# VHH binders against Probable E3 ubiquitin-protein ligase HECTD4 (HECTD4): the designs that were tried, part 31

Target 1, 370 residues: Probable E3 ubiquitin-protein ligase HECTD4 (HECTD4), of Homo sapiens (Human) (q9y4d8r3627to3996)
Amino acid sequence: SGGDPTYAFNIRFTGEEVHGTSGSFRHFLWQVCKELQSSSLSLLLLCPSSAVNKNKGKYILTPSPITYGEEQLLHFLGQLLGIAIRADVPLPLDLLPSFWKTLVGEPLDPEQDLQEADILTYNYVKKFESINDETELEALCAEIASQHLATESPDSPNKPCCRFTYLTMTGEEVELCSRGRHILVAWENKDIYAAAIRSLRLRELQNVECVTAVRAGLGSIIPLQLLTMLSPLEMELRTCGLPYINLEFLKAHTMYQVGLMETDQHIEFFWGALEMFTQEELCKFIKFACNQERIPFTCPCKDGGPDTAHVPPYPMKIAPPDGTAGSPDSRYIRVETCMFMIKLPQYSSLEIMLEKLRCAIHYREDPLSG
Below, E stands for the ipSAE of ESMFold2; O stands for the ipSAE of OpenDDE; V2 stands for 0.75 times the mean of E and O plus 0.25 times the DockQ between their complexes.

## First folded at step 15 (VHH)

Design w6 (from w1 with Y100S; framework vhh_8h63_2; at its last look DockQ between E and O 0.44; V2 from the best seeds 0.00; counts 0 for: pae E 3.4 > 2)
Fold by ESMFold2, look of step 15:
Structure w6 (fold): chain B 370 residues (1-370), chain A 119 residues (1-119)
Amino acid sequence: as target 1 above (370 residues)
Amino acid sequence: ELQLVESGGGLVQAGGSLTVSCAASGFTFSSNWMGWSRQAPGKERELVAGISTGGRTYYADTVKGRFTISRDNAKNTLYLQMNSLKPEDTAMYYCAKGSSDIFEGPDYWGQGTQVTVSG
């Protein structure tokens, strides 16, 4: 009869890792991700839009020729992405949507992806694309020249700054065509100039060499052929979770321990206080409560899956504090990080709850130390 | 009671076309990826096509461009349109239910429907 799987096509992850406690393993991954994003490695580059607070803190793969050592690190990054998928443990990587598109093989959008990665270059190119006549081009080139001249030394001759050159994302000036340093932008070639800049940026975002190394590492852990069944967003969620804390999702995945009910007054104060938190404060709360900055987006327990298939760290648990000594308002919030458990005193007001939560997330890194 | 019931198999000429279908019950069809596996005599089963909950597809290299997988979530039905059939496509075709994770293989399949291609 049916029920026993027999597969003609077996896909097995190439590595098997024995997981320690959720805190130790997650801490290790967080340390590794911080090292990979460090400026000393130059492996990841903050996207250029970050300079104007657009997509602040979002990274891309550095678009430059890679060394063998950098190739090995990118391969390792791919392995980490695969491990995150296999273990359902989100990585604290903050990568631009174009990375996820290239990873799963989805083509880049020449408008959206340029705008997301480098809004200044996008706006620059759009100015040339929107010019209606040669008079407007002359005015635009004069504006650009005046900005360039303001930064030149007094020894430099006053020269037009609109030649067939542009800066790469790493700050290197490159020619957009053969002898581009000697070709002035004119009405007849303005659209070719704009297209060449777009092509430069899109090639940098596609970053075939680096993406190939990442995919090689990923392929050693998961079957790459099946990536066509995932959207870029699904891939990001499976590897990195939500880049922000979804409070409503967290609340939906919270269990109340012995004697506690969601409608209890101090539980309402608890959620009310978290609703007043900034995203930065919410991230600190998650770090305090379960020692990670990100929370998975999916949980099989919500979709009717078996209870034994729970996704760490869920569920969050709210429990009464240990002992009965003293006034609730004089006690501190305690947590059991390995269980994602909050031992919450019955604080008498929202204001006290807010004060105690902010104290816990800002000044007490580990409540086990007393 | 989870069930996958395949139908639509039969004999076809080489170069011909055939559509097989799978009626699913006993689980939330729209929340699971689905696929088609086939097994020729003396061979192991192979996954030849897959489709995610959002409609993204996978095809084995041996069937790309000839086979089309689709799903109708309202009818809980999975389809495989097979065009330009070759004698090497002769096999039992099994409807396959995936788990919640597409990187795990199918976790259940039906009794299958025979497809035979005459040269």
Scores: ipSAE 0.309, ipTM 0.748, lowest interface PAE 3.4, mean pLDDT 80
Fold by OpenDDE, look of step 15:
Structure w6 (fold): chain B 370 residues (1-370), chain A 119 residues (1-119)
Amino acid sequence: as target 1 above (370 residues)
Amino acid sequence: ELQLVESGGGLVQAGGSLTVSCAASGFTFSSNWMGWSRQAPGKERELVAGISTGGRTYYADTVKGRFTISRDNAKNTLYLQMNSLKPEDTAMYYCAKGSSDIFEGPDYWGQGTQVTVSG
């Protein structure tokens, strides 16, 4: 109802000068998300499709097995999701739909979710499913053998053949069945082979063990039973917010302070500059201004869309700068992140405004200083 | 004025079935998730079933498999089909309007309809 978000716990920043508790909290969540996505923890990995520019930048949970430490981190991830939901602070997570499906208990689609996560494997499986005779199979196997230099089985020098093995998402070769390394793909069992590969990937995407840990953490914050009323997309939106910045909405819900008006020349320059920004730049701007990258999304169970305008950190506020020293064009943009307030100098041109804004979003001062 | 009017309650034998209904007015029914809550004597009110605007459902573990929640947006009516009723299901059943956050539960209830299951 327009108030400050309710946090599940208090965060103490030791050794840091923190100005604005809400902004600092948002930044904390952002940092934690970045760390969880880091290669150092290996909890998340880019989906295989990303390698061929499909669902680029989307992550999945690293398939099992997991260590006890990893399990704890996944539990923490679950808690983080819950906190995000409760506090209406969107997390900068880019996870595939399959993750959200599994999280809310919706079954994976063996075609769609496979294709989204691993298009190469999807196409590979489809090739085997679509062959019409042994000759085509032989040709396909020959093609595959030519691409995989290393697996020439010494035992059949004369005919390229596939075996009932496949690579996991983590790059380990595994048997698709008992003694699969010794079973050749033939016309009679090619469909079983294809099905086995599909099953492998689906198990990896389901990632029951990891999702269980995440759900356990989430369940410590919110009632898990209620998740059945949410679609995977709704769950994603509730947790990660809107994936884009609606500039028109932002503008429409901006408050001007200390006598500033939307029609003021430098305010027009401000909005003109933002209109020139890419979504990436706008995201950085929001991060700069309020320490989060995304706009929160409220309840998806109510039609009419989110009442974002009344959810912190909204509304955005534009105010004049502090002090009067120096030429406006020499001043920098300052922000009060806790209030989503921009202290905007009266820059003399659109060009200067644009330059100063770009500088602000790319060369940020300590995010905890505002 | 927002109104939720429940009907269909009554006395039923264990193992029997009953359907309760809720007529909603004073708000955009189709734009809100709805639910059924119940309160037994000496117990807290609990949400037993919910239905989203998209038709996704929630059931408490105690009623899962036995109760079915449904909605008719054209009639602004919410339903709860209760099968295999047990004495433990005896309670006042309330129609519930969803809040803006499903995790916060309902924000408005009707006057309720009494359901009594005899052993």
Scores: ipSAE 0.682, ipTM 0.887, lowest interface PAE 0.7, mean pLDDT 89
ESMFold2 (binder alone), look of step 15: mean pLDDT 86; pTM 0.855

## First folded at step 16 (VHH)

Design x1 (from v4 with S31D H99S Y100S; framework vhh_8h63_2; at its last look DockQ between E and O 0.40; V2 from the best seeds 0.00; counts 0 for: pae O 4.1 > 2)
Fold by ESMFold2, look of step 16:
Structure x1 (fold): chain B 370 residues (1-370), chain A 119 residues (1-119)
Amino acid sequence: as target 1 above (370 residues)
Amino acid sequence: ELQLVESGGGLVQAGGSLTVSCAASGFTFSDYWMGWSRQAPGKERELVAGISTGGRTYYADTVKGRFTISRDNAKNTLYLQMNSLKPEDTAMYYCAKGSSDIFTGPDYWGQGTQVTVSG
């Protein structure tokens, strides 16, 4: 019966114009998103492919029956997506493309979406689809049984292999059809078996119950009827910002202060160094520089009008460092994250700029704005 | 200056087909999502179909699978192909203009064209 933090948060936003683009508000949303992706809540599950370094760090909605409380948290997730759209504050959520497809109503592809989410199951299914005769089926089933024995605890019961059963993404064995635990895979039904496993995974990714809860929360903030007019990528970009850093966009939205010019040698080294960064390194740079893991995809000046205002955190600002003690090459990069300001020493070479930038992003991942 | 002029309405038998169109002028047509709304007697105005600047579509559940929205940006024309028409589709059909932001609802409607489905 007492107040719920999510409920209090929602009341404030629905009764007021949304304008929470300050550094404190952005950091609060980062903390909320980190909590939502926490394994302790079990609302989001790392996609199975992450176990083999495919789509590592990408989440899906946990495909399991949900409690009322979990339904309310999913509703809250939907509300956060809506708030992100209205406030132009991207959420640092790392959700698999299949989530965005289901959110906007785009059909899942039984090849590409399965492969992306669960490559191990995809490969397993493809083995059954590719065999040519009964002898190959027998060899495949023997291989599968021996691999299960090699990975099973000596004290656990032998888990059925090559029966019409399979593990859900949460590790629960389920029947693929009525009495599936009693049906062996044979040459005559192997394609039905493969199709049933594919269908199971696609239903888990579709996750209608959970997506419905998320859509309900989203609909309380923005008009839901128009979601199908967005691509999955557009929806992700409007809620979570760029899944990667667009350097040309960042450069176009950078201002140089205290007499600095884009053509200054150390400024050219700066951009040259960032052009050598991987996307992982660029994301760490953004976290270092403005305490965000993602930045907006667009700016209000999109229409090409005479608009000098920028959407936070833009513009990035490059300024001279405080003081001039010693060689510039001996100094370290400082930032004021609330202002998205980089205090950049006049490093003498690209190599030194690279070294100092990599030091800053790898050893100073937390913001230094105090 | 801004105008949306619908045409193509009329009387049609249940199960029949009809195409309505909308000629747009006074704005850059390709910059805005467009849609068709309808209003039957005694009912609220309903967005029946929508189409984004990129060509992705929305359909109300009551018409999904039967109606097809399309746009011709070169001719500034919006279309709605209506198949398998039912008596409950009887309504005034309005061409609707949205903003450049898909999350904003329609902000302008034409005068409408009447579609009447008998039987």
Scores: ipSAE 0.264, ipTM 0.715, lowest interface PAE 3.6, mean pLDDT 81
Fold by OpenDDE, look of step 16:
Structure x1 (fold): chain B 370 residues (1-370), chain A 119 residues (1-119)
Amino acid sequence: as target 1 above (370 residues)
Amino acid sequence: ELQLVESGGGLVQAGGSLTVSCAASGFTFSDYWMGWSRQAPGKERELVAGISTGGRTYYADTVKGRFTISRDNAKNTLYLQMNSLKPEDTAMYYCAKGSSDIFTGPDYWGQGTQVTVSG
């Protein structure tokens, strides 16, 4: 529409350090991340390979020219990454390794990163690289023509031919070289053709313009020089935490209050129920309990013992419910998200525990509390 | 108890080489960023080199190309190989442990080892 996008969220920093100790703040960041991933902003794009294998559900930055408004949003994304690091609040972002590589300044792998992002293009390029003679090339071109709208070459009206064009990740057909639309793929130039396609995808994955904006935002929160000390994976872990919930870690860092013990029957039911949860359900549980979907990948208490400082929102706390009226099995699970505290009734069975937990994680939205 | 014990410092002539080491204990060494800081008399402590858990390295501009930081996680030991030493490199060299948030800087230093470069 040519206009600057409107931001759903506006964050003003007053020079104070922000810590992830507030449940409302964590929820806020969660909401912001959801908004940034929305299709309406088109800042993030599901990678072409997102439908298959380990890359399912992963995003890349949209590889397209950016408007001023989009640049500002990307800058904001960078700021969020910085805030996440400083506040120890993992962001619910699933971005491909190529993004993190580019963010920290590591070069992309022309094979691995391409394959991870776009397996179809990867295979397409490999086909051209693997042909042994002109006959095989003709056969390949014929196959491609059968699958895609074949352009009739004026020079070879009877033979299906490829041209030096390819589709961007956003679906736009572009020339791979000057006047590429008029250049036929032939035996003599097939390797150049394949290389050109690979180069196109790698440029798209690098997305220098967008990453520059993100880095600028990040740099406004933290010194960018420090990025040189982080691997792409480390950067991802620092900003987004673990992509899964380690239940053992969670259990090890749980405190029991008001006389509760790990060996109590209903506590055993609690952990038994969580062991039955899928990772998705566990993420929902964490969201329910502390207003974030992910937990930090580490905690200082790992080395210092139970009396050492914890990274928020750790530790999880389990406490008895408020009040004693009525049968425990009729009560609901309550939470204090700011404290990562579960008010857990003494449910009489694992089945009831499981039911109540599932009810809590699917039907309850925590309001923003100041 | 967390401990960082530096060793290997000494007197060396300009243009010479020296390797300092840091033995770490009391924490999971492999899980933390480690680095070397130095402090010359009358100057502020400065970060000289850092190494991430993944092995990525950082160097101050003043030592880039001359110093090499490395780590042996199996031995819980951090190293700094210093080549082409200059009188300006004279300082107390401290082993530094990263915090859980490396962007806040190191949270613990050893007692240091003195490196003196004669002109």
Scores: ipSAE 0.029, ipTM 0.451, lowest interface PAE 4.1, mean pLDDT 86
ESMFold2 (binder alone), look of step 16: mean pLDDT 85; pTM 0.851

Design x2 (from x1 with G54Y; framework vhh_8h63_2; at its last look DockQ between E and O 0.01; V2 from the best seeds 0.00; counts 0 for: pae O 16.1 > 2, placed apart)
Fold by ESMFold2, look of step 16:
Structure x2 (fold): chain B 370 residues (1-370), chain A 119 residues (1-119)
Amino acid sequence: as target 1 above (370 residues)
Amino acid sequence: ELQLVESGGGLVQAGGSLTVSCAASGFTFSDYWMGWSRQAPGKERELVAGISTYGRTYYADTVKGRFTISRDNAKNTLYLQMNSLKPEDTAMYYCAKGSSDIFTGPDYWGQGTQVTVSG
């Protein structure tokens, strides 16, 4: 990245084909998405549920307020989503379903979307909603007081009873109502307290200011008013592709170079090894093979074909290795990422194929060196 | 031959209701999103409602809560129920066929049916 990314991107967009087919364009988009999801920008926040291994690696838009510079970056994110749609190049962004819902204008589900984003707050709220008498409330408040860290409330030098305050998703303590720091949670107001926390989280997930900036950027590329006719899943698929690798689809969109047949023994070993891969390993394989983490969810040439109807990066191509020196089993897999081409040695067994493929995917940042 | 034939237009009093319909032929109706556009004298054509192949809808802000779009794939027919009509709704209403890609907007229009709302 260099300088103002929105300015640099705008210059290239106006002067270049947006339907890029080069490996450098796809790698540029991958690098931009990696940077957008980095902690250094604070534009995207890892969802709080990730801390307890729920929705690991999924992001939301960092809740408001935002600076002018952050607004520009969110506008750029919207433009990027639009370009992904127009160019049929999926972005490797890992965003929660709540983001896609807000983008297309679908209402958030106050139970499911809160659980997905912040299970700890969801469980906390449910505790207050489920108690049936004042004795249970006193016990709950005592439990909460005993669990607070010394740094949780700088305004309460002693461990506090529950008050009408809560932490935002970014860790700031806020009042849930006027003078909330001075209002104790009691039996008569416990439901109001729970509802206020739930409302805070839902406003943070709705994130109107940030979503408006993203939609503005998207609208400069795509007719925005038709967005409500898409489901959140369709929007994700059109911008980010399939969140998983469909191996049968990949196999159907694979071509074999001169001298190779689908029924060749090492080709059967290749597919057999990939059948044993986890989805994480399959994603690493795709990154190794073509410098992408996501692939399009459809291809116009559904059956494959020689008439160039394929959407990049398809088709994947299997080819013999360069040169014939040494035993096949001692060679390493090489790729030509710009062509989605795998230079595959004639390995003698499934075990060796699996070993070599796993070795190759551990070096995805430098695929030519294996 | 691709055909979109609107019907049901007419004169109605302000506050009244009207349903327009569109009979479609010459293409696989269920494969395309459909919509209604309107054009008042001296104004640009405006998409006021849309419906995807599986029933998700769009409404322009000026008609939300008053208009309802629906489709009957068995009859190849598109409908627009217009309630609480205002004089500002006076326009020629066109049945619109979308492309297979929802982002490209409508790519074919019928001949239209006139809706006139009197004070």
Scores: ipSAE 0.265, ipTM 0.727, lowest interface PAE 3.7, mean pLDDT 81
Fold by OpenDDE, look of step 16:
Structure x2 (fold): chain B 370 residues (1-370), chain A 119 residues (1-119)
Amino acid sequence: as target 1 above (370 residues)
Amino acid sequence: ELQLVESGGGLVQAGGSLTVSCAASGFTFSDYWMGWSRQAPGKERELVAGISTYGRTYYADTVKGRFTISRDNAKNTLYLQMNSLKPEDTAMYYCAKGSSDIFTGPDYWGQGTQVTVSG
């Protein structure tokens, strides 16, 4: 909202290596990321395409001038990315590929990245690029006028015309060139007009000022030379992990304790229940079980076999509940988040298992259970 | 470094023909609209012709039917074929990149090539 942020974080590293082994630490990072994505800070903006295509729910850095406070928060975001890499704790961030490209120093694709971020603007630009004559231009301008993006021509008050202005991603009307408000889009300059709009969006997506702050923060945690070795996708995976839960992988890397077996009836109910969960529910389950929503994109166990060390928080562990008093169906699921351990009662049916799991993931969060 | 270097200008008699060229470097030529502007002494610079990334062409009314703009993306070169030249066509001809408005906005322009048509 143009003001300095009211929420501040301070992280100090005092000569010790950070590992993602603490449930409370993982929860802390989760909370910080949620706060940074909050509308109150306005550091991140849902991309214009988020409402209409596959990029739903993805964010970009807000392409507006930043205050000193905002710069500090962006620096902090960079530090978080560095911490995520070093500690192997994936951050729950959903950022467009354009962000990661810019972060690692790869140029944006003027077609693909624009289309991905702002399909409406992309299509708008393409319309101007595809018209064949002045008549089509007039028709297009009339159409745009109906959507309140065009003004009347001073020379022909009955013919709507576009001007060399456009809306920023934040909704501000800006001139695309010097005195653009007074320059009409005509057959001769329509491609310049289109190019100017494209350039505007690309500058906004590149967001050099904000990314510079993020990089500075990142560089304070890890050598920036590492970025030259990573693709945008690799950078995303190392910082944010997998954006989905692979249930088969999870199952394959689950350990059963105190005599439990995968073939036990209530264990079958457990996995049957998870198979019925949506990805959102699965993420909440992981959050419940180990205090993070995402899992690392890789694990040494993939290459080394069952005796190979796991990347935290793997492996998931299933154990019997503490104590034996009362009916199993009356008991709640308990977790040791620091160990990624689920203490699972012997529920008598799949239905009860589902109910208890859903209850756990929605109503029984324990951020300090590590 | 972005560069636009015009060539091919000269003196030609009225009714004659001339082709000017623009060699582009320092940017992805194929991704931008390109154009020609001219400026006669004592007059404002005016758009003469433009060509989109997809080869769509635009012409000022004063040159329509006489001038042809074309581009070779493989050579990063822009062309303007000028036929039926008139004394009124006498001007410095500038190559223009399509990232900004050629009428008012600052963008990158070549140094220009002089075309003089004698009556």
Scores: ipSAE 0.000, ipTM 0.185, lowest interface PAE 16.1, mean pLDDT 85
ESMFold2 (binder alone), look of step 16: mean pLDDT 86; pTM 0.861

